# VHH binders against c3ng28: the designs that were tried, part 49

Target 1, 373 residues: c3ng28
Amino acid sequence: MLIIIRPSGEIALKSPRSRRNFEHTLANNIRSVIKEGKIWRSQGVLFLEVNDNNKNIEELSKVFGIASFSPVMSIKSYNNNLEDIINKAKEVFAEIVKGKIFSVRAKRIGSHNFTSLDVQRKVGEALYPFSRGVNLENPEVEVFIEIRNDVAYFYYKIIKGPRGLPVGVAGKTVVLFSGGIDSPVATWMMMKRGSIPVILNFNLGGSVHRKFVLEELSVLRKWSGGHKLKLFIVNGTDVLIKLSQIEKRNRVVMLKRVMYKVAERLCDKANAKSITTGESLSQVSSQTMTNLYVTEYGIKYPIFRPLIGFDKEEIVELARKIGTYEYSIKLPEYCAISTKARTSVELDEVLKDEENLNIDYEKVLENSEVIEI
Below, E stands for the ipSAE of ESMFold2; O stands for the ipSAE of OpenDDE; V2 stands for 0.75 times the mean of E and O plus 0.25 times the DockQ between their complexes.

## First folded at step 18 (VHH)

Design y1 (framework vhh_gefurulimab; at its last look DockQ between E and O 0.67; V2 from the best seeds 0.00; counts 0 for: pae E 3.1 > 2)
Fold by ESMFold2, look of step 18:
Structure y1 (fold): chain B 373 residues (1-373), chain A 119 residues (1-119)
Amino acid sequence: as target 1 above (373 residues)
Amino acid sequence: EVQLVESGGGLVKPGGSLRLSCAASGFTFSKYYAAWFRQAPGKEREFVSRIYTTGDTHYADSVKGRFTISRDNAKNSLYLQMNSLRAEDTAVYYCARWGRYLEDLFDIWGQGTLVTVSS
């Protein structure tokens, strides 16, 4: 089976140098996911030759950077002979249009002694006897003919890809991954922008927490374009003990600051240039504008919050689409950062407490368990 | 009435073993995480081990592989089995109630039981 793959429109509009790099990365990612195929670039599209199976189609539909893809049939060396195109179109499309209202769409790349309209009309005439008629605005089926130089391609399926940018083109980001509903979605959104996530988990819930984080990452791994997902699991026991020494209302923000500071060290170690969180503005009291300001104060890497403007229902819908929701909702309450009090912090108090706690962030990271997914 | 009472401390030779117990009363012990801490002379109190309500355990690096924390919720008791004891394990050992919320991390402590490891 031959598949024409259309890169995301965003890639096609980049400068020639960037487009080449992005398309190259996309091709490499596809090659990593679809191991037994041949892939090559041709005039703004990619072609993939593989064995026909549902696994390849499912995997390809999760590769960021793909707008759509279509299995095609083709003929070579038609010598600008419209009759050859018409005959092949009947072979491929007759059963598809049988008993249905249809349309024919054609496009051309290169020099030909016929127009795209000539192709549409002649093929439409040839297919009409099999059909119930033609409707260009609201057909039951659309059939497509794309003529590229001396090769004509025939297809009737357009399978949507996830769009975005190829994973790998936008560098690395350290993701604070709690394992709740939000952090897997934030991870997915960063991969959609071409970033490779490096996962940092503060394990607060023991073996059950670890189990569900691994399950969620197994799901996310299907979206990573063949890139492995590195997981750093930190046991934050010493941090939690020290937090008991400060006022209760400051503890959640302080824990977040510790996580950000450890994430800074991981950025250095992993050569990542940003930190990503699943935080959404005002979703909980620790995520008010003032509290988020205090949480990130003085952090030297940019903090990306892809969910900052999302409400919970929007996040849940994405989590279901991604496939992580069913695992996230099984996470016991004690596996997440929990508080029964309303959080309201002041910067100077938090900074003073932080200085007094004197946490060794590098040591916290060095004690992590490292797993590659 | 809310109490934690440690017992089982004593003198032991290097390489020996001891089992500490902590009896909880006045609250539903099974609803709380629990932990052992210790304080050597002239030093700050340090974490030794904790156990979750699910039975999951965590140990300080200095005791991992030698100490085993356990709980018996039917008896409202916490235990610390200490094997392969070393001189540096000499300390007063404390039992603590460990909550599930940041506000309630540990709010009650036992009085402590002395463990001395010496030839």
Scores: ipSAE 0.258, ipTM 0.639, lowest interface PAE 3.1, mean pLDDT 88
Fold by OpenDDE, look of step 18:
Structure y1 (fold): chain B 373 residues (1-373), chain A 119 residues (1-119)
Amino acid sequence: as target 1 above (373 residues)
Amino acid sequence: EVQLVESGGGLVKPGGSLRLSCAASGFTFSKYYAAWFRQAPGKEREFVSRIYTTGDTHYADSVKGRFTISRDNAKNSLYLQMNSLRAEDTAVYYCARWGRYLEDLFDIWGQGTLVTVSS
């Protein structure tokens, strides 16, 4: 089986050097997902040759950087012989257009003694006897011919990819991963922009919390372009014990700060240059503008909040699309950060509390369980 | 009327064993996480162990391998089996209900039971 893979449109907008790098990364990611096959780049697209029985082809729909892909038939068009193209089109498309209103779309790259319109017209004429008619505006079936230099490609199936950028092109980000609805979606969004997530989870719910986190990550792994996901699980018990020593009203924000501080250490260790969270503005009391300011205060790395402008319904929709929603909703409520946090904490007070807590963030990270998914 | 009542404390020799009990009333203890704390004379209260509703346990480093936290849902009770006791384990031991929210981490405490480890 031969497949044409079309990279995301935004990749084509990159400089030649960057484009090559992105396409190279995309090819590598595809290789990792497909396992067996031959892949090569040509004239802005990728070609993938695989066995007909390859079971992983469907996974291409989850490879970021792919706009679309199509199984194709191909022939060598020697000497720009349009008749060969027409004959092959009849062979490939006659059954497809049988009894249907159809249209032909042709594209050429290279030098030919015929135009794309010529191809469309001649192939259309050849297929017409098999069909119920031709309609260019609203066909029941659309068939495609791409002529790239001396090779003609025939297809009628276009499968959409997830677009975005190939995972790996944007470096690493540490994700504060709670296991709720938001954090998996945030992770997915960062992968779509080409980043490799390093997962940091504070386990507050024990084995059940761990279970759902792992399940969510297993889902996300299908989107990672073959990149392994490294998970750091911090036992939250010790942190919570420390938090019990400070004012109740500051505990939620303080917990977040502790997470950020540990994430900062993990960034250093993992060579990540950012921290990602699933926070959305005003979604909960702890996520007010003021509390976000206080939470982030003094953190070395940029804090990415891809969901900052999303409402809950939008996030849920994405979670469903991704496939993490069914796991996230089963997470015990206790595992989620409290919704009873005060809407506005005082920075000075929180900093004082932080000083008094005297948490060794490096040690917290060192004591974490490490899992590779 | 919600309360926790500890029992089982007493005098024990170094190397000895003791089992503490915590009986809950007024609520279903099995629906909550639970923890043991202790406070030695002149020292601050310190965490000893916790148990989740799933049965997952966690221990302070100072008691790991020696203490075992458990619960009996039918008896609505929490236990702390203490083995290989040391002088430094001397303290008043408290059981606490682990609240559902951070604001309520330990919202119910027992009165405590004294454990004295001495030769």
Scores: ipSAE 0.630, ipTM 0.846, lowest interface PAE 0.9, mean pLDDT 94
ESMFold2 (binder alone), look of step 18: mean pLDDT 85; pTM 0.862

Design y2 (framework vhh_gefurulimab; at its last look DockQ between E and O 0.76; V2 from the best seeds 0.00; counts 0 for: pae E 3.3 > 2)
Fold by OpenDDE, look of step 18:
Structure y2 (fold): chain B 373 residues (1-373), chain A 119 residues (1-119)
Amino acid sequence: as target 1 above (373 residues)
Amino acid sequence: EVQLVESGGGLVKPGGSLRLSCAASGFTFSRYYAAWFRQAPGKEREFVSRIYTTGDTHYADSVKGRFTISRDNAKNSLYLQMNSLRAEDTAVYYCAKWGRYLEDLFDIWGQGTLVTVSS
């Protein structure tokens, strides 16, 4: 089986050097997902040759950086022989257009003694007797011919990819991963922009919390372009015990801040240059503008909040699309952190509390369980 | 009336064992996390052990391998089996209910039971 893979449109907008790098990374990611096959780059697209029984082809729909892909038939067209193209088109498309209203779309790259319109007309004429008619505006079936230099490719199936950028092109980000609905979606969004997530979870719910986190990550692993996901699980019990020493009204924000501080240490360790969270503005009391300001105060790395402008329904929709929703909703509410936080904490109070707590963030990280998924 | 009542404290020799009990009333104890704390004379209250609703347990380093926290849902009770007791384990032991939210952590406490480890 031969497949044409079309990279995301935004990749084509990159400089030649960057584009090559992105396409190279994309190819590597595809190799990791497909396992067996031959892949090569040519004229802005990727070609993938695999066995007909390859069961991983469907996974291409989850490889970021792919706009679309199509199984194709191909022939070598020597001397710009349009007749060969027409004959092959009849062979490939006659059954496809049988009894249907159809259209032909042709594209050429290279030098030929015929135009794309010529191909469309001649192939259309050849297929017409098999069909119910031709309609260019609203066909029941659309067939495609791409002529790239001396090779003609025939296809009628276009499968959409997830677009975005190939995972790996943008470096690493530490994700505060609670296991709720939001954090998996945020992770997915960062992968779509080419980043490799390093997962940091504070386990507040024990084995059940751990279970759902792992399940969600198993889902996300299908989107990671073959990149392994490293998970750091911190036992949240110790942190919660410490938090019992400060004012109740500050505990939720302080917990978040502790998470940020540990994430900062993990960034250093993992060579990540950012922290990602699933926070959405005003979604909960702990995520007010003021509380976000206080939580982030003094953190070394950029804090990415891809969901900051999303409402809950939008996030849920994405979670369903991704496939994490069914796991996230089963997570106990306690594990998703309290929604009864003070809406406006004072920075000075939080800093004082932080000083008094005197948490060794490095030690917290060192004591974490490390899992590779 | 919601309350926790500890019992089982007493005098024990080093190396001995003791089992503490905490009886809950007014609520279903098994629906919440629960924990044991202790406070020695002149010292701050410290964490001893916690049990999750799932049954998972957590222990302070100082008691790991010696203490076991458990619950009996039918009796609506929490227990702390203390083995290989040491002098430094001498303290008033408290049972606490873990709240649903961080603001509600340890929202219910028992009166405490005294454990004295002495030769």
Scores: ipSAE 0.144, ipTM 0.632, lowest interface PAE 2.3, mean pLDDT 92
Fold by ESMFold2, look of step 18:
Structure y2 (fold): chain B 373 residues (1-373), chain A 119 residues (1-119)
Amino acid sequence: as target 1 above (373 residues)
Amino acid sequence: EVQLVESGGGLVKPGGSLRLSCAASGFTFSRYYAAWFRQAPGKEREFVSRIYTTGDTHYADSVKGRFTISRDNAKNSLYLQMNSLRAEDTAVYYCAKWGRYLEDLFDIWGQGTLVTVSS
């Protein structure tokens, strides 16, 4: 089976050098996901030749950088013979339009003895006897003919891709990945912008926490364009013990600052240029403007919060689409940072507590468990 | 009322063994993590071991391989089997309920049981 793959519009608008890099990365990602196929570039699209397999179609639907794709039938139109195109269209489309109101869309690249309107008219005429009629405004089914120089492509399915940029074109980001509902969605959103996520998890819930984080990452792995996901698991016990020595109301912001500081060190180790969190402004009391300001104060890497403007319902809807929601809701109560106390903290007090705690962030990171998914 | 009561402490020679027990009452023990801490004279209270609701365990480096934490949810009890005891293990040992919220980290303790390791 032959598939036309249409890159996202963002890629087509890049400079020639950037476009080539993005298209190469997209092709490589597709090759990593669909290993048995042949892939090549041609005049703004990619072609993939592969054995017929429903699995291949599902996997392509999760490759960032793809706007859409279509399985096609093709025929070489020697001498630009419109009759050959019409006959092939009948073969491919007759059953598709049977008993339905349809339309024909055609486009051409190159020089031909006919117009796109000629193709639409003649093919429509040939298909009409099989159909219930033609309606260009509101058809039940659309069939498409794309003529590229001396080859004509015939399709009737347009399968949506996730759009975005190919994973790998935007460098690495360290993701603070709790395993709740929000952090998997934030990871997905950063992959959509072409970033490779490096996952940092502070384990608060033991083996059950670890289990569901791994299951969520297995789901996210289907969206990674074939890139492995590297997971660093930190046991936070010693940090929690130290936090018991400071004022209760400051503990949640301090724990987050420790996470950010460990993420800083992981950025250095993994050559990542940013930290990503699933935080949303005002979603919970610990995520107020003031608390986020104090949490990130003095961190040398940019903090990306792709969900900052999302409400919880929007995040849940995305989590269901991605496939991580069912695992996130199974996390036991000890797996999340939780507080009932006042969350408005004072910067100077937090910084003094931080100095007094004297946590060795390098040591916390070096004691992590490392897994590739 | 919520209570934790330790027992099983005493005097033991280096290389010996002791088994500490902690009886819990006034709450659903099986729904909480539980931990052992210790405090030697003149020193800060330090973490020894934690057991999760799933049975997973975590140990301080100083006791790994020598101490074993366990729980019996039917008896509402927590245990610490201490083997190969050293003079440095001399301390008052405390049982603690591991709180769900950051505000409640280790806010429920037993009264402690003294373990003395000496020749």
Scores: ipSAE 0.317, ipTM 0.710, lowest interface PAE 3.3, mean pLDDT 88
ESMFold2 (binder alone), look of step 18: mean pLDDT 83; pTM 0.846

Design y3 (framework vhh_vobarilizumab_d1; at its last look DockQ between E and O 0.25; V2 from the best seeds 0.00; counts 0 for: pae E 6.4 > 2)
Fold by OpenDDE, look of step 18:
Structure y3 (fold): chain B 373 residues (1-373), chain A 119 residues (1-119)
Amino acid sequence: as target 1 above (373 residues)
Amino acid sequence: EVQLVESGGGLVQPGGSLRLSCAASGFTFSKYYMAWYRQAPGKGRELVARIYTTGDTHYADSVKGRFTISRDNAKNTLYLQMNSLRPEDTAVYYCARWGRYLEDLFDIWGQGTLVTVSS
């Protein structure tokens, strides 16, 4: 089986050097997902040759950086022989257009003694007797011919990819991963932008919390372009014990700060240059602008909040699309960050509390369970 | 009426053992996380141990290896086995139902039972 893979349009907009790098990364990611096959780059697309029984082809729909892909038939078209193209088109498409209103779309790259319109017209004429008619604007079936230099490719199936950028092109980000609905979606969004997530979870729910986090990450692993996910699980209860020493009104924000501080240490360790969270503005009391300011205060790495402008329904929709929603909703409410925080915590109070708590963030990270998925 | 009642406190010598009990009533005990807190003289109240509905347990560093929290759902009772007691363990011990939020780590608790560790 031969497949044409079309990279995201965004990749084509890059400089030649960057584009090559992105396409190279994309090819590597595809290799990781498909396992067996031959892949090569040519004229802005990727070709993938695999066995007909390859069961992993469907996974291409989850490889970021792919706009679309198509199984294709191909022939060598020597000496600009349009007749060979027409004959092959009849062979490949006659059954496809049988009894249907159809259209032919052709494009060519290279030097030829015919135009794309010639191909469309001649192939259309050849297929017409098999069909119910031709309609260019609203066909029941559309068939495609791409002529790339001396090779003609025939296809009628276009499968959409997830677009985005190949995972790996943008470096690593530490994700504060709660296991709720939001954090998996945020992780997915960062992968779509080419980032490799390093997962940091504060386990607040014990084995049940751990279980669902792992399930969600298993789902996300299908989107990671073959990149392994590294998970750090911190015993959140130990942190909660310490937080019992401060005023209850500050505990939620302080917990988040502790998470950020530990994430900062993990960034250093993992060579990540950012922290990602699933926070959405005003979604909960702890996520007011003031509380976000206080929570983030002093953190040296950029904090990415890809969901900052999303509403809950939008996030849920994405979670369903991704496949994490079913696990996230089973997570006990307590395992999620508290929703009853003060809407406005004072920075000075929090800093004072932080000083008094004197948490060893390096030790917290050092004592974490490490899992590779 | 939701209620927690602690018992089992008393005077013990260093190195000794005590077992605290907390009788729960007025709610479905098996559905709640439970915890033990303590407050020493002049100090704030601190979490000692917590037990989930799944049976998972967590302890303060200061009591790890010495204290064991357990629960009997059939008896609606929470326990704290305290071994190798130290003078610094002297405190009023409270049983608490674990709350849903950090601002409310416990939403109901008992009157406490005094544990004194002294020679």
Scores: ipSAE 0.141, ipTM 0.608, lowest interface PAE 2.5, mean pLDDT 92
Fold by ESMFold2, look of step 18:
Structure y3 (fold): chain B 373 residues (1-373), chain A 119 residues (1-119)
Amino acid sequence: as target 1 above (373 residues)
Amino acid sequence: EVQLVESGGGLVQPGGSLRLSCAASGFTFSKYYMAWYRQAPGKGRELVARIYTTGDTHYADSVKGRFTISRDNAKNTLYLQMNSLRPEDTAVYYCARWGRYLEDLFDIWGQGTLVTVSS
């Protein structure tokens, strides 16, 4: 089967050189994901020739940079021959419109001796006898004809892609990945902008925590456009032991500051230019404006919080769509940061405690377990 | 005063067995999750096993199937049955009290008991 793949609209708005690069990256990502297929670029779209397979359709639906795609039938129309287009449309669409109210949509790229409206009118006339009538607002079936130079493409399905930008075009980000509901969604959001996530996990719950983080990353790997996901697992319990020495109300913000400081070193090592978290403003007491300010104070890389404006229901909805929710809810309570504390922290107090703890962030990172997924 | 006192460590040949005990005092033992940690020479402390107040258990991958954590609430005692011991199990083993909240973690430790596994 032949599939026309429509890149995300924002790719089309790039300069010609950037657009070519983004389309090339998209094509490479599709080639990495689709096992037995041939892909090529043509005038702002991609064509994929592949075996008819539900798995291939599912995989395409997860490639960032794709706005939509359609299985097509095609003919060549060397003579600008509208009659050949009409005859093929009857062959392809007669059974589709049979007994149904339908509409015809047509578009053209290139120079022809007919208009898109001519195609719509003539094909509509030819299909009408098979149908129950036409309705442009609420058809039961909508059929499409796309004429590109001397080839006409016929389809009636438009399958939505995830849009966004091809993974790989926007550099790397270090993701603080707890494995709860929010951090996998934040990872997905950054991949949607073309970024390659480098995953940093502070293990607080032993082998059970590690297991579900790996399962969540296996799901996210389906969305990575064929890019492997690199995971750094840090022993978080050693950090927790040190945190027992400071005031209880400060421990959550301090743990997050340790995570940010280790993430800085990972940015240097991995050539990443940002740190990403799943934090949402005011969702919990540790994520107030004041506490977030203290948490990131003095960090030299920008902190991206793609979920900062989302409420929990919106995040859960997205987690279900991505496929990570079912694993996130299996994490034991003690694998997620929780607190009885209901008060904000003070910057000077937190910074003093940080100096007294004297954590060697480089050594913490060097002792990490590294897994490629 | 809240105290945790480990006992039962010693020298054991590879493949042997050992049972560690942790006597708890000064708090309501049955209301706390409990854990065993270990620290090998030159390394940080790592979780070995955890037991919830419900009796549910969790184990590190390295000890699954060989170690069994248990508790006796009537005796205020936590246990670790260690079977099929290996040289890499050599460490100081610590009993720790676990709370539900991050604020309550790692504020109470035992003094440790040394386990050495060597031919």
Scores: ipSAE 0.015, ipTM 0.410, lowest interface PAE 6.4, mean pLDDT 86
ESMFold2 (binder alone), look of step 18: mean pLDDT 83; pTM 0.841

